# VH-VL binders against Basement membrane proteoglycan (unc-52), part 13

Target 1, 184 residues: Basement membrane proteoglycan (unc-52), of Caenorhabditis elegans (q06561r450to633)
Amino acid sequence: KDRLMFAGDAEGVTISDIEERTIDRNTPFSFFKTGYLTFDGTTDGVAKYWRLPQRFLGDKVTAYGGKMEFEIEFSGSGHHSSEPMVVLKGNQNILVHRVRNQEHVLRSDSPVRITVETYETNYEQLNGAAATREDLLMVLADLDAFLIRATHVAHQTSTSLGDVSWEIAVDRYTPDGLALEVEQ

## First folded at step 4 (VH-VL)

Design a62 (from q08 with heavy chain N58Y S99T K102R, light chain R31E S94R; framework fv_potravitug)
Fold by ESMFold2-Fast, scan of step 4:
Structure a62 (fold): chain C 184 residues (1-184), chain A 117 residues (1-117), chain B 108 residues (1-108)
Amino acid sequence: as target 1 above (184 residues)
Amino acid sequence: QVQLQQWGAGLLKPSETLSLTCAVYGGSFSGYYWTWFRQPPGKGLEWIGEIYHSGSTYYNPSLRGRVSISVDTSKKQFSLKLRSVNAADTAVYYCARGTYYRPFDYWGQGTLVTVSS
Amino acid sequence: EIVLTQSPGTLSLSPGERATLSCRASQSVSESYLAWYQQTPGQAPRLLIYGASSRATGIPDRFSGSGSGTDFTLTISRLEPEDFVVYFCQQYGRSPFTFGPGTKVDIK
């Protein structure tokens, strides 16, 4: 149910650093690509994040076991960012998802759809320690921030975010059409 | 207490298809990568490929044209098929559990596969 | 693919001694996603260390890992009889995942 399609407006998405100290309220977004929110311009050397709107925040325990999906595209060159791709903050905890094999997964001028299932095995603490199921459920119970990385390479000229969705597990289907259900 | 048990045919002729299955007992099946490795006699380990519980597969490019991994989430099982085997495919084959951040913490007992005429 | 080399190929020591095993990567291992495994003949590998320096559950504190970039080390501070087996390093920072050829720890 939670989805961003970017059909003509930013739908409340903003840009910030990972700490949300500097929320960029004046960055001009373009909608040149239908279905994408685009930021054109050079970074100031600080990692930037798409900051998802209020409807993705609050009590999200029902998202456990569901998938979050989003499409990203960028133009640029240079070394790949070591920053997390997804950042979830809640109950004074931060859990992150990092993309492995970034050099092969993320390529300039090549859109990619990233899928992250909401299980603790797909998240780690900021310090690299494994996330527990309790850690993830605590973060989801009072989600304060949902960030998606917007800067991917050292010399980036543009970045785009498209079709963001976050599903609950109870309404999903397996690839062969079988319904999925959450068990405890 | 997680246990992986594997089974399948151990003796094959060149050109046949290797088929191995791994069953997971205890613990959660969801959220994990279910992985196959092999180890030729006297040599090191080779990663064959893995499947995320939802069905997404990742294969070693050296085997990509011959390898297929499938999952049955309801049975907590995953299977390896390797087509057109030859003598170079003779090895002990292992299934294992991985996560996105931790490598392989539980392994099956291994299956010796011999390919000979 | 990332090629891992291990040195020495064979390390001959006595029980109670310290073992130092080296693993070198042909290119930098992102986020230090490097693991060490122990393998007893006829058995599956056992995970010892992941993330270059984190001990896996149930692994004795005599095992420690260190390193970053291309150079990694496994140290066994005081060899026990059961430690005289083969050790493999593995990188999981880049597909395809690759293993070193192994270092055999042998009794003098």
Scores: ipSAE 0.130, ipTM 0.688, lowest interface PAE 5.2, mean pLDDT 85

Design a63 (framework fv_potravitug)
Fold by ESMFold2-Fast, scan of step 4:
Structure a63 (fold): chain C 184 residues (1-184), chain A 118 residues (1-118), chain B 108 residues (1-108)
Amino acid sequence: as target 1 above (184 residues)
Amino acid sequence: QVQLQQWGAGLLKPSETLSLTCAVYGGSFSGYYWTWFRQPPGKGLEWIGEIYHSGSTNYNPSLRGRVSISVDTSKKQFSLKLRSVNAADTAVYYCARGSYYGSPFDYWGQGTLVTVSS
Amino acid sequence: EIVLTQSPGTLSLSPGERATLSCRASQSVSRSYLAWYQQTPGQAPRLLIYGASSRATGIPDRFSGSGSGTDFTLTISRLEPEDFVVYFCQQYGSSPFTFGPGTKVDIK
């Protein structure tokens, strides 16, 4: 299980655009809200993403069938972002998770815990094509980037990320089995 | 390869509770939204609600106070309960499989005609 | 709630002709998450098109979909006898998921 608790430091988290072309390693984050990494500046233009640190990357095949959870809170108004909520990059492929019915789930000044089970039916290609189980396993086998959306509404004044966890440890060996066991 | 079979009582009196069950044969049960729809005679389809295999539910706001959907993952079944029925609830009820990505409702049950009359 | 309007309500054509069915949404459908279904009387709906333009498994190539935003079209290039049934559009870009009232394709 990997986890980020933000107890006074960013724990390696940075901010970028979805393509990771503009990576902001010098963003002044606040830790004023206990347990949250916060950016209190106005976010304009292209969508911004929290980039998870190296320990969330690499061989993550054991995460298949588990779940990722994270808490978000924002302040702002206007149209909700159409950008994906979670972006996984690996083995020359990009798979994304989009929040269904997000206007009912994401509300200003209301923290919400997002849970995404690690199954291909929760992911798609950037162009909307369905992800296969093989697609997801290939991405997880050599994960190069794990991004969580930081911009949620058109006129945002604050954004926070808290308590990120991803189940990545499952029982991989049994006396009766040859294959990886996936948590149900 | 994937087949949905549904069953439940089709004749109800006003104020009774409708109970329907849908069983999934073949394919994966995990990772999908299991969904209920209804279609009044001669009218279009209405989405009732859905349940993720983990038990998380979403309901049509028009029915939220009367509807509940439950899941039994070990049996690969999910069930609809609609309370306090009246004549406006007369319809053919369908179960279906849904997902987030470009396959919205690709497998459907055979349908169950529910008639509410005195 | 996104309201879907289908036109025409009834389309009268002969086998071999081209059918064009319209679906208009009251607000933009996110990600072009719009599907088309065919329904034979007494049967469950059959998925034809999803994501506005992708054919579902087993669906003949005479069926095609197009459109984005608020305006979507289903085209049947050459009507077969079994195509004279009802067609529904459905958006799944936001909850509650909504269907159009249907277009009936009648034989003439």
Scores: ipSAE 0.040, ipTM 0.636, lowest interface PAE 7.0, mean pLDDT 84

Design a64 (framework fv_potravitug)
Fold by ESMFold2-Fast, scan of step 4:
Structure a64 (fold): chain C 184 residues (1-184), chain A 118 residues (1-118), chain B 108 residues (1-108)
Amino acid sequence: as target 1 above (184 residues)
Amino acid sequence: QVQLQQWGAGLLKPSETLSLTCAVYGGSFSGYYWTWFRQPPGKGLEWIGEIYHSGSTNYNPSLRGRVSISVDTSKKQFSLKLRSVNAADTAVYYCARGGSYYKPFDYWGQGTLVTVSS
Amino acid sequence: EIVLTQSPGTLSLSPGERATLSCRASQSVSRSYLAWYQQTPGQAPRLLIYGASSRATGIPDRFSGSGSGTDFTLTISRLEPEDFVVYFCQQYGSSPFTFGPGTKVDIK
């Protein structure tokens, strides 16, 4: 269980806003090839997110110290905000990842592979407060939602998601997710 | 706790390459960005660039083309090289730990004075 | 690049007084990602405030930050002797990260 993969058709992926107040389980996705989903966006100016399926949820403490990777490409004029790229919800808490130097990393019509290591330093609370290791482990212990941002500009544009994986760091971490330091 | 120690201080001549190293003691090295700043005498701070523990870098465009940052995760060290120095590069150089995108820089090295003179 | 301007350049006050320091950005700072640092001569900067208004660990309650968009303020409610040093604002809402030129708080 070194790695959790997502590839192929929609495989249970749905679209929602960040609050998950409206969940679209019937969103049509274009499939150019296996492992890629294309979402055409909306005209309402509200950020939309791909919701990962149940197999990415539940007890994920062993993911601490591993990494999440996915490919993303969007078309259009760039992004309109500093909206989170990844949202994790669990145990009544919400932690978000924002892409550092996002304007350079996410360019129109330029595919990019995003890597997010599962450390508290890569996550923040919605109000911007820093995440602690305890915050992250609590969220991972009973993960209720795993969202990846599907819209990047206020006007309607296409965004593609592919090759989602969530790797655990089995050879270095305890079952409770504690990172082991290598001293020198 | 966490302590950053830096070295490589020296006198440089114009056109030489500046080389500084920062070592991290205590705390976790993984999961953090490690950053270099400089401060010319009597002036404000300038961000030089950063490196993630895995080796991914971001540089200030004003210095890109002359700067490179590298990391040695086994030694918990990261290093700055600045090529083709001139008198305008005279400054105290600082290393620092960058955390999350929202929370910037919480631990700093002691600083290294670099003087470029002919 | 976002340019930060700090005013006043020098603020002359007495211990026990309130200090108000301003930082203005040339364009809107994304999500109020603005920090304040304190610097004693010969030492590295010390993080005081981040996210415009959150105190860093160990920072006394007399320090507070406020503002959004292009205008930000650091307030020291009651100056202590050790507070008569230089203060810098920094934005990290967009790359490259930039600092203001500093405000020196000195004794009247």
Scores: ipSAE 0.007, ipTM 0.583, lowest interface PAE 9.7, mean pLDDT 81

Design a66 (framework fv_potravitug)
Fold by ESMFold2-Fast, scan of step 4:
Order: structure tokens, then sequence, then C-alpha cells
Structure a66 (fold): chain C 184 residues (1-184), chain A 116 residues (1-116), chain B 108 residues (1-108)
């Protein structure tokens, strides 16, 4: 299991836009809440993402069928962001996850633990087309970026990320019971 | 090919609990949201709720805590329980498979009649 | 909740004609997560279009969808006899998922 606990340290997490065009490596993080990495401040209207460190990148094919979990908390008001919650980039492909029933799941000043199982049915292309198993396995085979959305509402004053974990499956089997075979 | 088959009680008295089960044949059970809908005679469809294969649920608030959906992953089955039924719950009930493709396979439907 | 309105309620046409069905939402549908279903009386709905414009697997190319925000359209370019049934739009951009009241495509 890869994990980030944020016990007073950012553990290599940085903030960027979704394209990773602007990466802020000097973000003034707060650790007021035990177990959370917090950014306090007004959003400038641009979607921002927590960028996970190298330990979450590379060959992650064994994560297929496992779950990723993370805690988020925010303070603010206004309409909810339409941007993806999770962004995976690899082998020149981008797959995204969007939270179902987001308005009920994400509420101001209410921490929530998000669980996403690593199956193609939980991901889509940026253009909205469904992801195939081959698409997901290709991305996981050489993962270049793992992003979690940090901006959730239009008038946000703080955002926090906590206890990130990604379960690495022991077995290399698909949900239909077939062995994972991807040309490397 | 994926096929959904459903079964359960069709005739109920007011205050009883509706219980329906849907079984999934063929394809993968994991990674999908398994969903219940209903359609009163001559009316449109109403979403009841859904369950992810791991057990996480989302329900229509209009059912005011009367609904419960459960899953048995080993049998590839999921079930609907609707408590305290009344005549307004008379409808054809459908199970369906959901993902980013919304509801591509459906069960055959079960007519549920609530009368005293 | 988002309320969907479909117009017309009944559309009377002949085989071979083009059908245009409208679906309007009371507020913007997130990500254009809008689907169209076909329903023959006594049967379960059949998914035609998802994401406003993507055809579901096995659906003939005479069916097409368009639109964004609050206004969506289903077009059937050349009606076949089996197409004279009811069509529903459904939004899945926010909970609870909601359906329109349906448009019946009837034979003239």
Amino acid sequence: as target 1 above (184 residues)
Amino acid sequence: QVQLQQWGAGLLKPSETLSLTCAVYGGSFSGYYWTWFRQPPGKGLEWIGEIYHSGSTNYNPSLRGRVSISVDTSKKQFSLKLRSVNAADTAVYYCARGSYYPFDYWGQGTLVTVSS
Amino acid sequence: EIVLTQSPGTLSLSPGERATLSCRASQSVSRSYLAWYQQTPGQAPRLLIYGASSRATGIPDRFSGSGSGTDFTLTISRLEPEDFVVYFCQQYGSSPFTFGPGTKVDIK
C-alpha cells in the first residue's frame, strides 16, 4: 500500500494546475489539523490539484483492482467545481475520475474519505468517452502524474488533503478473473 | 453478453416491505453501480438508488429513508428493500447496470401492486 | 432536483421522416451528462445516447444527440417502423438522477 499521513510534513506533495504547466513547490502549507496537509487562502479562480510524489508513480499495474482512498476537507461556498477529482497521466494518455453525487458527498467544513477502486469503469477520457481496460492498464504501466483536486467550490477559503493510500493488488487478475497481460 | 434477471414479491398490502432481487449473468460485477428504478403505470421513470459493488449506496431523497439496497458480490446479486409501502408505490420496478455509460443493461421488470 | 421537460409530448410523423425531440433542464446539466432512452410499451428502456452526443453500443447511426447546458436534442434522421415508441431524456450530472416525462413518436 502506498501511503501519505501528513504528520507535520508535506511528504513531497506540491500544487499545480491540471496541465502541470505551473507547479508551486513553495506553497505555504499549514499543519493545524493533525493528519492533513492544508492550504489556506482564497482561490484565484483556477482549478488547483495536489500532485502526489514519486512513490505513487511509475509501474502501478499491480494497483489494478485495488482501491485508492484519501480524505478531503474544505471551507467555502458557491457552486461546485466541474473539474475531475482524480487525474492519472501515463503513456501520453490522461484518465480522470469524477465523484458521483458530489454536492451531497462534498460539504463545507465536513471531512470526507473518498474511495476509488482502480477499474476502468471509474475513469473516463478528458473528452467524456468511457475508458477501456487497455486504456487504464497503459496509463498505470508508466504513471507520470497522480493529481487530486484541491479546489472544490467557487468561494473557497481553505482546502485540506489527508491520509492518502493506494492499495496494490497482490493478484494480477481482472474483475472477470482473467490474468493481466500487457505488453511492456 | 450481460443479462439481468429479477424476482420478488408482486402483491403487497399497505405497510409491508417490498423485497426484490436482481442477479447478473455474464460480464463483470466489479466496478459497476447496480441501480433500481420504478415506473408507475402510464408515468415516467423514477431513480430509486444505486449500490457500488463494494457496498457504497446512493439513494433518492424522495424515499425518506424507506429504501435500502444491498449487494452479494459472491452471487453477483443485489437487492432492494422498500419499507412501509402504500398505493403510491405501485409501479413496475427495474434493476439496471450503471457506470459512465448510464444504465446500459436492464432487468425484465417486476410489477408491484400495493392494495388493501 | 433538476426537472426535465420534453417537447413535444406527442410527435406525429410518417416513416422516412426526420424526428427532432427536445429536452430542457431547469438548471445546467453538469458535464453534459444527459442520456436518451427508447421504451417500447411493456419493456425496459434501451439506452440510445449518453453524454449528450455519444451513441451507445449497437445503436444505429440514424440516432444522434446534441446540446449542452439546459437545451438538448435527440434527432432520428429517417424514422423506421420500430422507432414509433416513447423516448425519455435523463440527466445523471447531479443527484437525484431525473427523467423527463417522455415524448411519444406516433404514426401519422
Scores: ipSAE 0.105, ipTM 0.700, lowest interface PAE 5.1, mean pLDDT 86

Design a67 (from z01 with heavy chain R99S S101Y Y102K Y103P, light chain S31R; framework fv_fiztasovimab)
Fold by ESMFold2-Fast, scan of step 4:
Structure a67 (fold): chain C 184 residues (1-184), chain A 117 residues (1-117), chain B 110 residues (1-110)
Amino acid sequence: as target 1 above (184 residues)
Amino acid sequence: QVQLQQWGAGLLKPSETLSLTCAVYGGSFSGYYWGWIRQPPGKGLEWIGEIYHSGSTNSNPSLKSRVTMSVDTSKNQFSLKVSSVTAADTAVYFCARGSYYKPMDVWGKGTTVTVSS
Amino acid sequence: QSVLTQPPSASGTPGQRVSISCSGSSSNIGRNYVYWYQQLPGTAPKLLIFKNNQRPSGVPDRFSGSKSGTSASLAISGLRSEDEADYYCAAWDDSLSGYVFGTGTKVTVL
């Protein structure tokens, strides 16, 4: 499975809006002692996403039936936007995952581990139409973007991402915690 | 076209355990929640709970202490047990398929359960 | 258990528009998707509307849903005799970590 541990390095993760029209490669991340990548948000009111590095992209059809897991800690208050938690883009299609009871799951200063199994029933089109198995397999066959939501409320707040992993049909481990930020 | 077939003991005495099974045909078992809903005679629908194909469950808090759900992925089946039944458990019990985006989108025909002494 | 409130009955003549309300709270409808189910006499319920206003394949566009604040509504346009049924709204409730159903509305076609 591919993995991100954030041992003092962002490992190629960048920040963008959902459309990837603005990609921030100079994000001022903070790091917790235990390997969280912390983003302190922006004041522009636009939802921001952690953009996963190249090794999570490309031909990922073998991820079908596996699972994606990540740790997330939200620190803040207020009503959460209904924006997707996970965005997959591939073959010019976009599929998204929304967390069912997000404010209950993502409570302030309470880290949680989110698991999303890679089945079409956990994804939908941006416009809300259901995803088919064919839709998901087409996206996975040439994955162009893998986004995890970093901002949840309208005002500026802090959110931390840790221990990202994506299971494939045959698990393979790659030790990715040693690369410098500038090397990617 | 997905179909759910359900069966189980329909007549029970107070204090017994209700046991129902639902089998899935014509579609994938994996990636879905499998749930149970009941309807007492002449009354509305009450959600009992759901189990993901991997075994993770969510259940109605008012029933949680008496409800056990399980899956058998090799048979594409899932089951419900309700312990210590009373007359208040008399209802038609439905099994259903669901996801976050389409909860309870395919239903079984229902099994009538009567609890009487 | 938290229950969503619906009028017990609604009626109309063929061709009319009937609207059914569903009232909840901030822990259910106020923050989560609303779903509608149709139960014809003697049958299992059928998913009619999902995610507030989306129709499953095979559901005619005469059925439409909407949501505002802590309330939702189901509209049936061009009412037909075969629409005579019980209708239930449903939503996830964050405080219960489970689904709650509405009290149900019996639609009669006169």
Scores: ipSAE 0.047, ipTM 0.648, lowest interface PAE 6.8, mean pLDDT 84

Design a70 (from q08 with heavy chain F29I G31S H53Y; framework fv_potravitug)
Fold by ESMFold2-Fast, scan of step 4:
Structure a70 (fold): chain C 184 residues (1-184), chain A 117 residues (1-117), chain B 108 residues (1-108)
Amino acid sequence: as target 1 above (184 residues)
Amino acid sequence: QVQLQQWGAGLLKPSETLSLTCAVYGGSISSYYWTWFRQPPGKGLEWIGEIYYSGSTNYNPSLRGRVSISVDTSKKQFSLKLRSVNAADTAVYYCARGSYYKPFDYWGQGTLVTVSS
Amino acid sequence: EIVLTQSPGTLSLSPGERATLSCRASQSVSRSYLAWYQQTPGQAPRLLIYGASSRATGIPDRFSGSGSGTDFTLTISRLEPEDFVVYFCQQYGSSPFTFGPGTKVDIK
């Protein structure tokens, strides 16, 4: 449903920590790699996140059952971050997505396209409990933040975000039946 | 309540192909990994492989050349084929549902497969 | 592949006692993606714990899990008669997913 192409413009993307306590609205981005928003600043060991603009926020219940896709590329070495890859905040709740087998998927100087279907089975609470359908729909009903992780390894020199899209479901939305599958 | 029901031939001769099917009741097939396991008599469990409802598969390397898993989202069924069976493939076979953060929370009843000449 | 070992192989206790079951991995389990299952003879496994410490839906609070890295523990605080069955640990932090050989909890 929404897309970011980064054709020489940040399109309202900013950088923050996961708690959004320090939001850099004037981050100096590089656009020399076509289709990518690049940040080569120092993180000082704190995990940083690409913060998506207002058009990705608000009432996004129609995104349930669809998918979000984005490309990431980084340069660096060291231990992989334990932080979530995607963070959704809404109605005072936080749900996160982590990349499965991250060390095999995320490699230095190798762009990768990540696809996350907008289903509760792909999200967990910050404390590690699996998300319920009700949890996800509540967050989507009034989305306050959509974050994508920008720091991937301990000794990172650059990070890039490309071609972000969030699409609605096509004949895959089955709201009533999913509520009975997994709770607690 | 989610329920998995499985069926297929339980008696095979060496060199034949094992074919088992698992049907999903009471829940959606979407957004889940549909998985096969086996357990030889008196031994531990072995993961065979999984299929995401959209068709992406991942197989145990020990069985990769012989195994195929497929899914039919309209029928809410998924199936296992294991070719060129031998006596070492004798086991109870289980289907199961997995998700990204919860491994395997619902299982089929199991099918005893015996391979003998 | 990650190899899981479980100890003890057999644990003999009486109803009402505390059971402690160990699972050790040959290498670190990513994100503590370690699960515990209960299996009654002739039946499919039942998920008890996932993510090392989260109880699955419907599982009584006498079951608890802990651990990280290569060392994980399942604790049953007060054994009930139905708990005298086999328990397996499983890692799902990396493919291929692997199981331990099991610990049998037996009645004295």
Scores: ipSAE 0.059, ipTM 0.656, lowest interface PAE 6.0, mean pLDDT 85

Design b11 (framework fv_tislelizumab)
Fold by ESMFold2-Fast, scan of step 4:
Structure b11 (fold): chain C 184 residues (1-184), chain A 124 residues (1-124), chain B 107 residues (1-107)
Amino acid sequence: as target 1 above (184 residues)
Amino acid sequence: QVQLQESGPGLVKPSETLSLTCTVSGGSISSYYVHWIRQPPGKGLEWIGVIYYRGSTNYNPSLKSRVTISKDTSKNQVSLKLSSVTAADTAVYYCARETYEYTSGSEYYGMDVWGQGTTVTVSS
Amino acid sequence: DIVMTQSPDSLAVSLGERATINCKSSQSVSSYVAWYQQKPGQPPKLLINWASTRESGVPDRFSGSGYGTDFTLTISSLQAEDVAVYYCQQYYSTPYTFGQGTKLEIK
């Protein structure tokens, strides 16, 4: 299980745009909330992303069938971003997870836990086309980037990321009938 | 099935601190926001405050100087303390959960489960 | 603070007739409005969330509508069990605020 807890250290997390053309190494992070990595909101109107460190990258095929989990909190107002919440890049392909009806999930000053199961049904191409299992496995086989959206509303004053984990599946290749019989 | 139950003293003297406990059963307190709401006799509902997953809090500004909400995850309990009480603090006090989770496209929100309420009278 | 104002304060409706309760916010709350039913001696029960989404187990005769600053709770065919006080609530921003309540009675 790969995990980030943010107990006073950014743990290698950086900020970038979705294309990673501008990587901010000088963001002044704060730790005013225990377990959260925090910075000020948007400076230029471009969506910003938390970039997870190298230990979340590389060969991550074992993450298929597991889940990723993280906490988001923000302060601000205005229109909610339609940009992807999670971006996975690998083998020259990009797969994204979008939160539909984001305003139901993210409210100012209210932390929320977000869980995304690592299945192709939860990911799509940037253009909205459905991802296949093969697409997801190819991206996971050589993961180059794992991004979580940091800008959520038009007039944002702060944004926080907490307790990031990416869990492997114990029995991801077990036939469906047998999976239901596995004892905890 | 998740249930919430308030407990505390039925009677508190003016100037003292009111202490109430909300006990959660059928689920983990770490999976919910927990709100405190009160209702004076014959009046409407007043939101007191909320405690979030990691223990951070938000309080009604009208009560912020006197109120503290805390949680004990080992006991699955949320506590409300209200200092310097007066007759105006006489009310039924409720705790309520708010589920704020997102799982692969499914979201939850709203104060969907409430305790039965506990009556607090401030009188000497 | 966002102020929620309900109208009317009390309403008497005959069985089988339509009951309408209005709720206005002092500023836009988008769709972040919930409606609660409270019977004597009981805690409030969530009926509608997200302005118009009916909670599981709530009868189809209850419906919510509205966006921005004007919201309505409608009971299409009043039943005896619907006698209660109804509250609207915004959860757009803290502090969460409730309307003053509308007492619904049978004629």
Scores: ipSAE 0.271, ipTM 0.663, lowest interface PAE 2.4, mean pLDDT 84

Design b12 (framework fv_tislelizumab)
Fold by ESMFold2-Fast, scan of step 4:
Structure b12 (fold): chain C 184 residues (1-184), chain A 123 residues (1-123), chain B 107 residues (1-107)
Amino acid sequence: as target 1 above (184 residues)
Amino acid sequence: QVQLQESGPGLVKPSETLSLTCTVSGGSISSYYVHWIRQPPGKGLEWIGVIYYSGSTNYNPSLKSRVTISKDTSKNQVSLKLSSVTAADTAVYYCARETYEYVSGTYYGMDVWGQGTTVTVSS
Amino acid sequence: DIVMTQSPDSLAVSLGERATINCKSSQSVSSYVAWYQQKPGQPPKLLINWASTRESGVPDRFSGSGYGTDFTLTISSLQAEDVAVYYCQQYYSTPYTFGQGTKLEIK
């Protein structure tokens, strides 16, 4: 299970735009909230993403059928972002998870834990076309980027990421004492 | 099913620290947000602060330097401490829960409230 | 700070008549508005959440509407037990703020 807890360390997380053309490796993060990585400052009009570190990348086919979880919190007001919440890039493909009716899910100054099961039904192509299982497995087989959206409203003053984990399906216990095993 | 109950001293002297406890029954404080709200005699409702399921807190800026909210999951209790009290802190104090359900995408208003505990700040 | 302003401060309505209470926010709060009923000596009771979603067990004569900055609570046919102070509340952003309250009386 890959996990980030942010006990005073960014653990390799950086911030970028969705295309990763502008990677901010020198942005100071605050750790005033225990267990959270916080980026303070206005981000009006620019979509920014948390970039997860190398240990979340590479061959992640075993993550299929598991789940990713993370906590987010922001302070701000205005129109909610229509940008994807999760972006996975691999094998020249991009698949995204979008939160529909985001204003019903996210609220200023309230941490929320987001769970996304690693199934194609939770992902779509950037243009909105449905993802197939084959599309998702292709992306997971050589994951190049794992992004979580950091900008949520038009006038945002802070954004935080906490308790990131990506569960694999291989550790499920059965009633007869056997674990489910998947080979890469 | 779920019930919240406030408890603490009814009388606090000026400059002392007010300490209140909210005891939850029928549910776990780790499953929702717990808020503290107060109401001075004859006046409206004022939000004091919240403790989230994660243990993080957020406070009303007007009270932030004096207020601390904490929880004890083993006792299923949420505590409020308000330091350096004055007569302006005389009020009925309520604790209330707020739930969030990701699957439905719904934040709820504060659906369960304690009965309230009266606090008088007087010499 | 988001300021919630109710109108009127008080109103008297005859039994069976329609009562309307308005609530205005100083900035958009989307649908994150709740309405509470408070009777003397009792804690507030949630009536409406999500601007227009009636809480379970609340009579259907109570309805909420609005989005953004303007919200309304309507009681279609006033009953004697509806005499209370009513509060709107935004839970879009901290600090959570309440309106000043509207006292509803029988005419």
Scores: ipSAE 0.006, ipTM 0.540, lowest interface PAE 12.4, mean pLDDT 84

